# VHH binders against Putative glutamate--cysteine ligase 2: the designs that were tried, part 25

Target 1, 372 residues: Putative glutamate--cysteine ligase 2, of Gloeobacter violaceus (q7ni89)
Amino acid sequence: MTIPFQSSTAPTLGVEMELQIIDPATGNLTPRGPELVTFCEEHPEVGLVVKPELVQATIEINTGICKDVAQVERDLTTQLTLLRSVCRERGVSFLSAGTHPFARWRERRYTQTPRYRALVDKHVWTARRMQIYGLHVHVGMPDGDTAIQVINQITQYAPMLLALSANSPFWEGDDTGLDSCRTKVFENLSSAGLPFRFENWEGYENLINVLLETGSIGSQREIWWDIRPHSDFGTIEVRICDATRTLAEVLALTALVQCLAVYFRRLYENGEEIRLLHPGIIRENKWRACRWGLEGELIDPLTLKGVPTRKLIEQTVGEMQSLAAELGCSAYLAAIPAILASGNGATRQRRIYSQSRSLVAVVADLEAGLAT
Short names: E, the ipSAE of ESMFold2; O, the ipSAE of OpenDDE; V2, 0.75 times the mean of E and O plus 0.25 times the DockQ between their complexes.

## First folded at step 8 (VHH; framework vhh_7pa5_2)

Design m4 (from f05 with S30D G54R; at its last look DockQ between E and O 0.39; V2 from the best seeds 0.00; counts 0 for: pae O 8.6 > 2)
Fold by OpenDDE, look of step 8:
Structure m4 (fold): chain B 372 residues (1-372), chain A 123 residues (1-123)
Amino acid sequence: as target 1 above (372 residues)
Amino acid sequence: QVQLVESGGGMVQPGGSLRLSCAASGFTFDSYYMSWVRRAPGKGPEWVSTISSRGGSTRYASSVKGRFTISRDNAKNTLYLQMNSLKPEDTALYYCAKGREYYSDYGWALDYWGQGTQVTVSS
């Protein structure tokens, strides 16, 4: 069967934020997601939509189709403001991070819709541990072939995005030694991880059709690659990033993703020769990013030599400056140097913990990230 | 200017059926999710159903699931709500509402509402 790809001629943006709902008294996750979802549905006049997730202590907010990062900012700012009010009235709070510092997965409640029940039944233990939170960025693509080519290219930069966004050092109270333990938890899913390479959209269709026909998946939504096409939206979806502490970080990453997507789209459209990094190298880089974040080294896709992660990111960001100016997202991209200087979320969390010796303090710091 | 005009409301007995229509204009209809919302007397607005821009995805409130069916004809810029097995508690003013196309499996905020069509279910 042919899988149609919705066409987006402009590099439009959509952003999804997975948020943690916490009890302000304890700092722990609280399964209040369904209540928030229901409230928003029953009160459409509020103008807020909250989506449920597998774990009831998780909610998702989404932008509409945005023409630029500025629109994303406006959209998310509005939603977060409304969410803050709604949560306050109900005695809960929320934060953004790849994991909760001390919440136990065994204590999590799961959404009881048929879809999520089926998911838990299928993936069992691997799904039950999915108390993880990511940032998802959509970029519009004109067609499936373009989407595939862009995905093939942008995947090479996924490790850098991960290193920048890594915000999940703790798991159930333990420092994992990883900057992003979310990544490793997520990879336990059979359909997770780095995307496979395809020659074209037809190649992708062939795989998806086999998976659908064999009952391996019920829909394309069950493909949870770090980067995936979204045919219904006509986008590529970058899913590699941990949920970041602040909106500024979200916007910076969104800007970088948009620049990369447009950059590679143009290369493809212009018929330029595209070099693809060996998947094994990308895998290694993903691990390096996961493990050391900004403090390690990545294999440079061009030189195939190890280079400091920060340097590689700086170089990449530098290369995107002209395009960022064209796209109107220079101001957002400009936040990345500060991230590089101060460290990623994992670094911040560990710093807070080292100073306070309290994971509750870490939670409080995270919570403060979206408070304004 | 966005315009949404509902029709098809009326009075029916419990167990009866109605089909609501909403004529949309002033925007690219097939690019937006559409929803039905209802307001019962003395109650706040209640979401009823949502359909994706292309009609491939539908969602329903638990209160109407299995009884109501949302559909759309993009060629006619029309939204529909087939209501079966109607109950007295379904009595409300029903609004057609425009959503934003969004990157989600779920509904989006509603930005435009029609004037509504009255549905009354009584014996």
Scores: ipSAE 0.011, ipTM 0.292, lowest interface PAE 8.6, mean pLDDT 92
Fold by ESMFold2, look of step 8:
Structure m4 (fold): chain B 372 residues (1-372), chain A 123 residues (1-123)
Amino acid sequence: as target 1 above (372 residues)
Amino acid sequence: QVQLVESGGGMVQPGGSLRLSCAASGFTFDSYYMSWVRRAPGKGPEWVSTISSRGGSTRYASSVKGRFTISRDNAKNTLYLQMNSLKPEDTALYYCAKGREYYSDYGWALDYWGQGTQVTVSS
């Protein structure tokens, strides 16, 4: 019954970017992901590392285990450069956003492995709508008890991470009114959403063992909470963020996540007691972030009053400045003021649509966010 | 200061065997997958084989399956390639290459290569 937790003594990082493969002529999704995966698996000397996904128009790129955000930047820059080259050779392109602005999920082709067939058989309509894309950040943890405590604390910050990263205002050609409609699509999966709060690793083990024993999940990897422990890697995995438009945004969010993880790890290691926000308030804040992004208010965990989301983010970033300097990520964290000033990806997508009246133009702008 | 030093190459007749070695230093050898890559005269790199960090999983290019065996000795920081039933098309410069650790099941990128050892298969 025990679930061993691999120890990662340093707050090492791993970053995964979920990307959309598009036809450059139409801007629509194209089911060329498996072709790219096969090429990369058979040509490891090229150095491009891609992961297949349920939707054949989707791939994921990832970093190796990185000591800091600077190494994450080098890895992702290399991977994106290689991906551009491989895609150009094949007449396709790619972009990063939480959803595709106009692609229809019913028109998608799905990878036909036993794993993905089982996923669709179990989740049916909800899995078929999984044309959504996130940014995932791993942070190394020394043990399960520490991972749980850090997850409990970082979950209270998931709404501001979502507000910064929201980049999915359109669904199948319609403005949803949300900054992150990805969030609502994702929540339809039975094992998605905010994590449950646990006292310690044993509490987590107890739930997971029941879910395994009852056949509710086939493995821990079917737990898709917004923040989850990953026992095999010895990490926590922050999954709340939409796929952002640019690498600068990816790095800024990675820096913030690392700072928060290290900050709360140290508080736990020092025996500091930290008050936890009621889960219902976190759920309300997640909704507010999903609906209004940076333009709304979040309930402040200290005062229990509504405070402008931008203000809370500024305060949090300010509190992380000393730690960011120590971790060597100050320059990346410094991109957050620009996000606050110009708006998140949802704001940008809506502005381009308002000016052009064209979702094809929105796709072209998203594509430009990772181009050179 | 990662260093990978290949050895064991040479000339051999078709049907013969060679055993390549790669001495590794400057990194924690047993934390990384390792690969062999070859380059034939006038051609680009061709992946040959990969072995997981602990040796439990191996993969081979279709052109060498059943003839080549990759192995590693983590106590000696050494990677091996046993090459049997050699063919003229196996003639190439063979490189040892180091992978990176990933928080992913799809982590095979190679980040450092040795200088190579020449294998020549001819009558």
Scores: ipSAE 0.231, ipTM 0.670, lowest interface PAE 4.1, mean pLDDT 89
ESMFold2 (binder alone), look of step 8: mean pLDDT 82; pTM 0.838

Design m5 (from f05 with S57Y Y112V; at its last look DockQ between E and O 0.50; V2 from the best seeds 0.00; counts 0 for: pae O 5.8 > 2)
Fold by ESMFold2, look of step 8:
Structure m5 (fold): chain B 372 residues (1-372), chain A 123 residues (1-123)
Amino acid sequence: as target 1 above (372 residues)
Amino acid sequence: QVQLVESGGGMVQPGGSLRLSCAASGFTFSSYYMSWVRRAPGKGPEWVSTISSGGGYTRYASSVKGRFTISRDNAKNTLYLQMNSLKPEDTALYYCAKGREYYSDYGWALDVWGQGTQVTVSS
């Protein structure tokens, strides 16, 4: 059947930050998420918008629909300030990272709603390991065909978005050797990973209808691809990024995603053809970003040669400067050179561990990233 | 120019019932989540109930769950709150409020409020 796409003619934004609720005395996860969600739902006048997640120590904060990154910044700044106050009153704290450095998934309590109960029943062992945290960015799209074309193009950039955002080097107390172990944990779900390439919206509809009719999924919301269309909101949703340590990093990534989405939308609307990489090359680049973050090389889509990841990111950001000025997000995009210079969150976490030999110290530093 | 006008308040005895209405104009009513919020004398706002744009999803404060029912008629641009088994602690000024748009099913933040309608439960 036809899947209508809600049109968003402006490149509007929505941002979701998945956060970890911790006990400040131990630094460990604490299952206080449902309590916070209930409080916020029962006090909407406070203005804090919190979404529950499968793991009870996980929450999301969300922006409203924003016209630009400046509005995203105002929304998130307000929400983080409110969350800080609510958490202090309750003797808990929070942080942003792709995984918790030492918490064990077997110690976690799960949210007991029909939706999350069904998720665990279906995915079993793989769902129980979802102690992972991402940054999600929505960008408004005018129609499904445009959304699909933009997704096809932005998927080629998912590896550099991952390299910038990678912030999950530790899993249950062990250095995984990866900059983003979240990526590998997430890929255990049956409908996660890089999106499939479609010719147009009809191609996407055909797959989704088969999955719905066979009971393979209950709704489109069970499609957890790294980048997916969202027909009900009229957006594309970029889901590849780890939860970053700081708001500045969130805003920089949001700006880059918006620039890329608008850039490729305009190329499509102008009838310009852009060569697509073989899916195998994109998969290899995603692995390289997952493994080495900013320190490795990606296969350059233009030359098909290995090029330092930092150099490709610099080139891409350079290409987006004019568009960033037009969209009003130049100042946010300008934070990316600082990320390239100092390293991603995984680099920072490893540095702190090497200096302190303490994963509790790593947690304290992560907590400080969103402080005051 | 968004306008929300509440009506249907009044005085009732404990155990009684009232039905509040909120007439909406100046926006596409059927596109937005709607809420009821109340303010007791000398107290801050207290959320009562929320209903989704299509009417298929509702939430209630624990203090009113099972006694109050939120509903909407999108053809008439009207929000309702059926209040049964009223208690003295339900005495408050009741506001109709329009939600802000979100790319999320969990966005409850309120954008625009009405002037309120008084509900007084005493005897």
Scores: ipSAE 0.301, ipTM 0.687, lowest interface PAE 3.4, mean pLDDT 89
Fold by OpenDDE, look of step 8:
Structure m5 (fold): chain B 372 residues (1-372), chain A 123 residues (1-123)
Amino acid sequence: as target 1 above (372 residues)
Amino acid sequence: QVQLVESGGGMVQPGGSLRLSCAASGFTFSSYYMSWVRRAPGKGPEWVSTISSGGGYTRYASSVKGRFTISRDNAKNTLYLQMNSLKPEDTALYYCAKGREYYSDYGWALDVWGQGTQVTVSS
């Protein structure tokens, strides 16, 4: 079966934010997502669309198709502003992080639509504890073959994105020792993890067809790789990032993803030599990013030498400066040095905890991230 | 210019049926989610149904689930709403609406609405 790929000639952007709904009285997750979804549906004049997620304490907001990061900013700013008002009126708050610091998965309520019921039935325990939150960035691609080539390349940089975005050190009140425990929770799903490498779109189609024909998946939507093609949208979807605390971080990561995607697209289109890092090395780097975030070392995809994660990211960002200027996202990319200097979200969360000895204080700090 | 033109509305008795159509132009119809929204007298707009670009995914408001069916013909750039078992509370102006290209697993926001077609359910 042929899987058509919607063509996007421009490197357009789409961003999805998975958000936590919080009871301001306790700082804990509250299953108020469905109420928000329903309200927005029943009141289209508000101009806010909130999407449900598996866990009822989770909602998703997303942009339309944006031509650049500036449009993403405008879109998300509007959505977040509206969401803030809607939440305030209902006595709830929201925040963005890879996990909640102390919420227990056993206490979560799940969306009861047939799709999610089926998901929980199929994946059982691995789905039940999926109280995790990610940032998803879409970049338009002209065709499936290009998408696959870009994915093959950008996957090598996924660990850097993870290190930058890591914002999930706590699980059910415990410091996991990881900067992104979200990553490890997600990897328990059978269709999660780093994407497989393909030679072309046909190769991808072949796999997907087998999975569909055997009943392994009902649709491509059940492929939850860290980076995946989205044929219906005509995009690659970068899913590796933890939900970050602030919009500025979202936009910085979006900018970096766009630059990388365009860079590798051009490389492919120009017929330049394609260098592919061994999957085992990518796996190792993902682990290193997960474990130590910005404080560790990664294997440089080009030199195959261990280098400080911060240095590698700095170098990569430096290499993208010209392209960022062309794409008009230099100002957003410029936020990354500050992240490198101060640490990622995990570092911040641990700092707040070390100072306050309160996970509620951590939640409060996270809430403040999107309040401005 | 994006244009949406609804038709098929009218007066029907409770338990009756109507089929609404929406003719779309000015955009690549097959690339967008489409929705129906209705506005009853004295009430705010109410979402009714959404269909994905390819038609493989549909959603319905709880109030119309099991009674209404959304469909589309991309070759004709037309959106449909089959309304069965109509109730007085279904009386409203029904709008066809274009989805914005929001990246989501659950559909897209709306950006353009038609002028609407009146549906009146009364004995």
Scores: ipSAE 0.037, ipTM 0.318, lowest interface PAE 5.8, mean pLDDT 92
ESMFold2 (binder alone), look of step 8: mean pLDDT 84; pTM 0.856

Design m6 (from f05 with S104T A109S; at its last look DockQ between E and O 0.54; V2 from the best seeds 0.00; counts 0 for: pae O 7.5 > 2)
Fold by ESMFold2, look of step 8:
Structure m6 (fold): chain B 372 residues (1-372), chain A 123 residues (1-123)
Amino acid sequence: as target 1 above (372 residues)
Amino acid sequence: QVQLVESGGGMVQPGGSLRLSCAASGFTFSSYYMSWVRRAPGKGPEWVSTISSGGGSTRYASSVKGRFTISRDNAKNTLYLQMNSLKPEDTALYYCAKGREYYTDYGWSLDYWGQGTQVTVSS
């Protein structure tokens, strides 16, 4: 069976931020997501777009389809301002991080819809532990073959995207030793992890059709790979990033993803050579990013030797400068050197905890990151 | 460039019916969710109903469920609201509104709307 790919001729953007709803008095998660969703559904004139999630303390905010990162910034600024007002009226607050520093997943309430009941029935214990939060970036693609080729290339960069965005060092009150424990929790789902490499769209269709026919998935939406095609929207969706602390980080990562997507799309369209790392090397690099964030080394795709992660990111950003100027996102991409200098969210969370010995203080600092 | 023109408003007695129309131009009508929103005197905007781009999904405010029906004709670029069993509380300026495009299944919000058509239920 064929899976039609909706064409997006321009490299348009869509950004989704998964957010944690907290009780400001305690800093703990509160299951107030469904009431926010209901309000937004019944008041579309407010303009706040909120998506429900399995855990009732989780919501997603969304941009519309944006032509560039500047429009993403305007949309997210508007959405965050609206969300702040709506939450204030209800005596709740919100924050962005890959996990909550101390909330316990066994205390969570789950959204009771047919979709989410089916999710829990299928994945059981692994689904119940999904107290994790990501940043998702869509980039428009002209067709399925191009989408697959761009995914193959961007997957090699998933480890540096993870290292930049890692913001989940704590799990239920414990320092996990990882910069992104979200990554390991997410990988417990059968449909998660690095995407498989395909020759073209037909190769992707063949796998998806087998999974559909065997009942392994109910739809393509049950594919939770770190980067996946989205045929209905005509995009690729980059899902590897933890939810970052600040909007500036969101915009920097969005800019880098758009630059990489356009860069590799043009290489493919021009018939230029494409070098691909062995999948095992990509998997090792993802582990290194998950474990050490910016402080470790990644295996360099050109030399096949360990190189400081910061150095490889600097090189990649340098290679994207001309394209960033063309796409109008130079100012946003310029925030990456600042991230390299100050550290990722995991570094910041550990610093706050080291100074205060309080995970409540870590939550307060995370909350401040979106208060602008 | 986007233009939404509402019509079909007027005065009706309680229990009466009215059909609102919205002529759309300046965009690809069939690609967007469309909504009706109303503003009663002295009140803020109140969402009434939303219909998906293909017409397969409809939603209604609890205050109008069972009495109002939203529909669309994509060939004519026209949105409709059939209003039955009208009550004095339905008195308002009714706006036709265009949704935004999103890369998510769960995203609709008002982006553009018209000047409105007055519905008055009295006497």
Scores: ipSAE 0.243, ipTM 0.668, lowest interface PAE 4.2, mean pLDDT 89
Fold by OpenDDE, look of step 8:
Structure m6 (fold): chain B 372 residues (1-372), chain A 123 residues (1-123)
Amino acid sequence: as target 1 above (372 residues)
Amino acid sequence: QVQLVESGGGMVQPGGSLRLSCAASGFTFSSYYMSWVRRAPGKGPEWVSTISSGGGSTRYASSVKGRFTISRDNAKNTLYLQMNSLKPEDTALYYCAKGREYYTDYGWSLDYWGQGTQVTVSS
């Protein structure tokens, strides 16, 4: 079976934010997602659409197809503003982070649609713990072959994106020692993790067809790689990032992802030699990013030497400056140095906890991130 | 320019059926989610149903699920709503609405509405 890839000639953007619904009285997750979804559906005049997730305390907001990061900003700003109003009227709040600092997965309610029931039935314990939240960035690609080549390349930079975005140090009240425990929870799924390397779109199709034919998956939607093609949208989808505290961080990461995607697309289109980092090295780097975030070292994809994570990211961002200017996202990319200087979300959460000795205070700080 | 023209509305007794149509023009119809929305007297707009661009996915409000069926003919640029087992509470002005493209399977926004067709369910 052929899997058609919808063509996107421009590097258009789509961004998905998974958000936590919070009870302001306790700071804990509250299963109010379905109510919000229903409200938005039943009140189209509000102009807000929220997507349900597996955990009822989770919603997702999505941009339309955006031509640039500035449009993403406008779109998300509008949606977040509307969401804030809708939540306020219902006595709930929301925040963005890879995990909740103290919520217990055993206490979570799950969406009861046939799809999610089937998901829980299939993945059981590994799905039940999926109280995690990510940032997803789509970038338009012209065809499947290009998408695969770009994915092969950008995967090498996924650890850097993870290190920048890591915002999930706590699990059920415990400091996990990881900057992104979300990553480890997600990896429990059989179809999660770093993408496999393919030579071309046909190679990808072959795998997907086997998985479909054998009943391993019901659709491509059940492939939860850190980076995956999205044939229906005509995009690559970068899923490696934790949900970040602020919109500025979202936009910075979006900018970086766009730059990387366009950069590698152009290399491919120009017939330039493509270096492929050994998957084992990428795996190691993902672990390092997960474990130490910005405070560790990564193996440089080009030199194969260990370098400080911050330095490597700084270098990469520097290399993207010209392209960022061309794409009109320089101002958003410029937020990354501040992140490097102050630390990622995990660092911030731990700092707040160390000062307050309160995970509720951590939640409060996170909530403030998306507040106007 | 985007145009949506609804038809098929009318008066029917409870338990009756109607089929609404929406003729679309001014955009690539087959590329967009389409929806039906209704507005009852004295009430705000209520979402009724949505169908994906290719027709492979449909969604319904709980109030109409099992009674209404949304469909589309992309070759004819036409959206349909088959309404069965109609109830008085289904009385409303029914709008055809164009969706925006979202990078999501669930998310749609409506950027254009038709003028609506009146459906009245009364004994």
Scores: ipSAE 0.015, ipTM 0.335, lowest interface PAE 7.5, mean pLDDT 92
ESMFold2 (binder alone), look of step 8: mean pLDDT 85; pTM 0.871

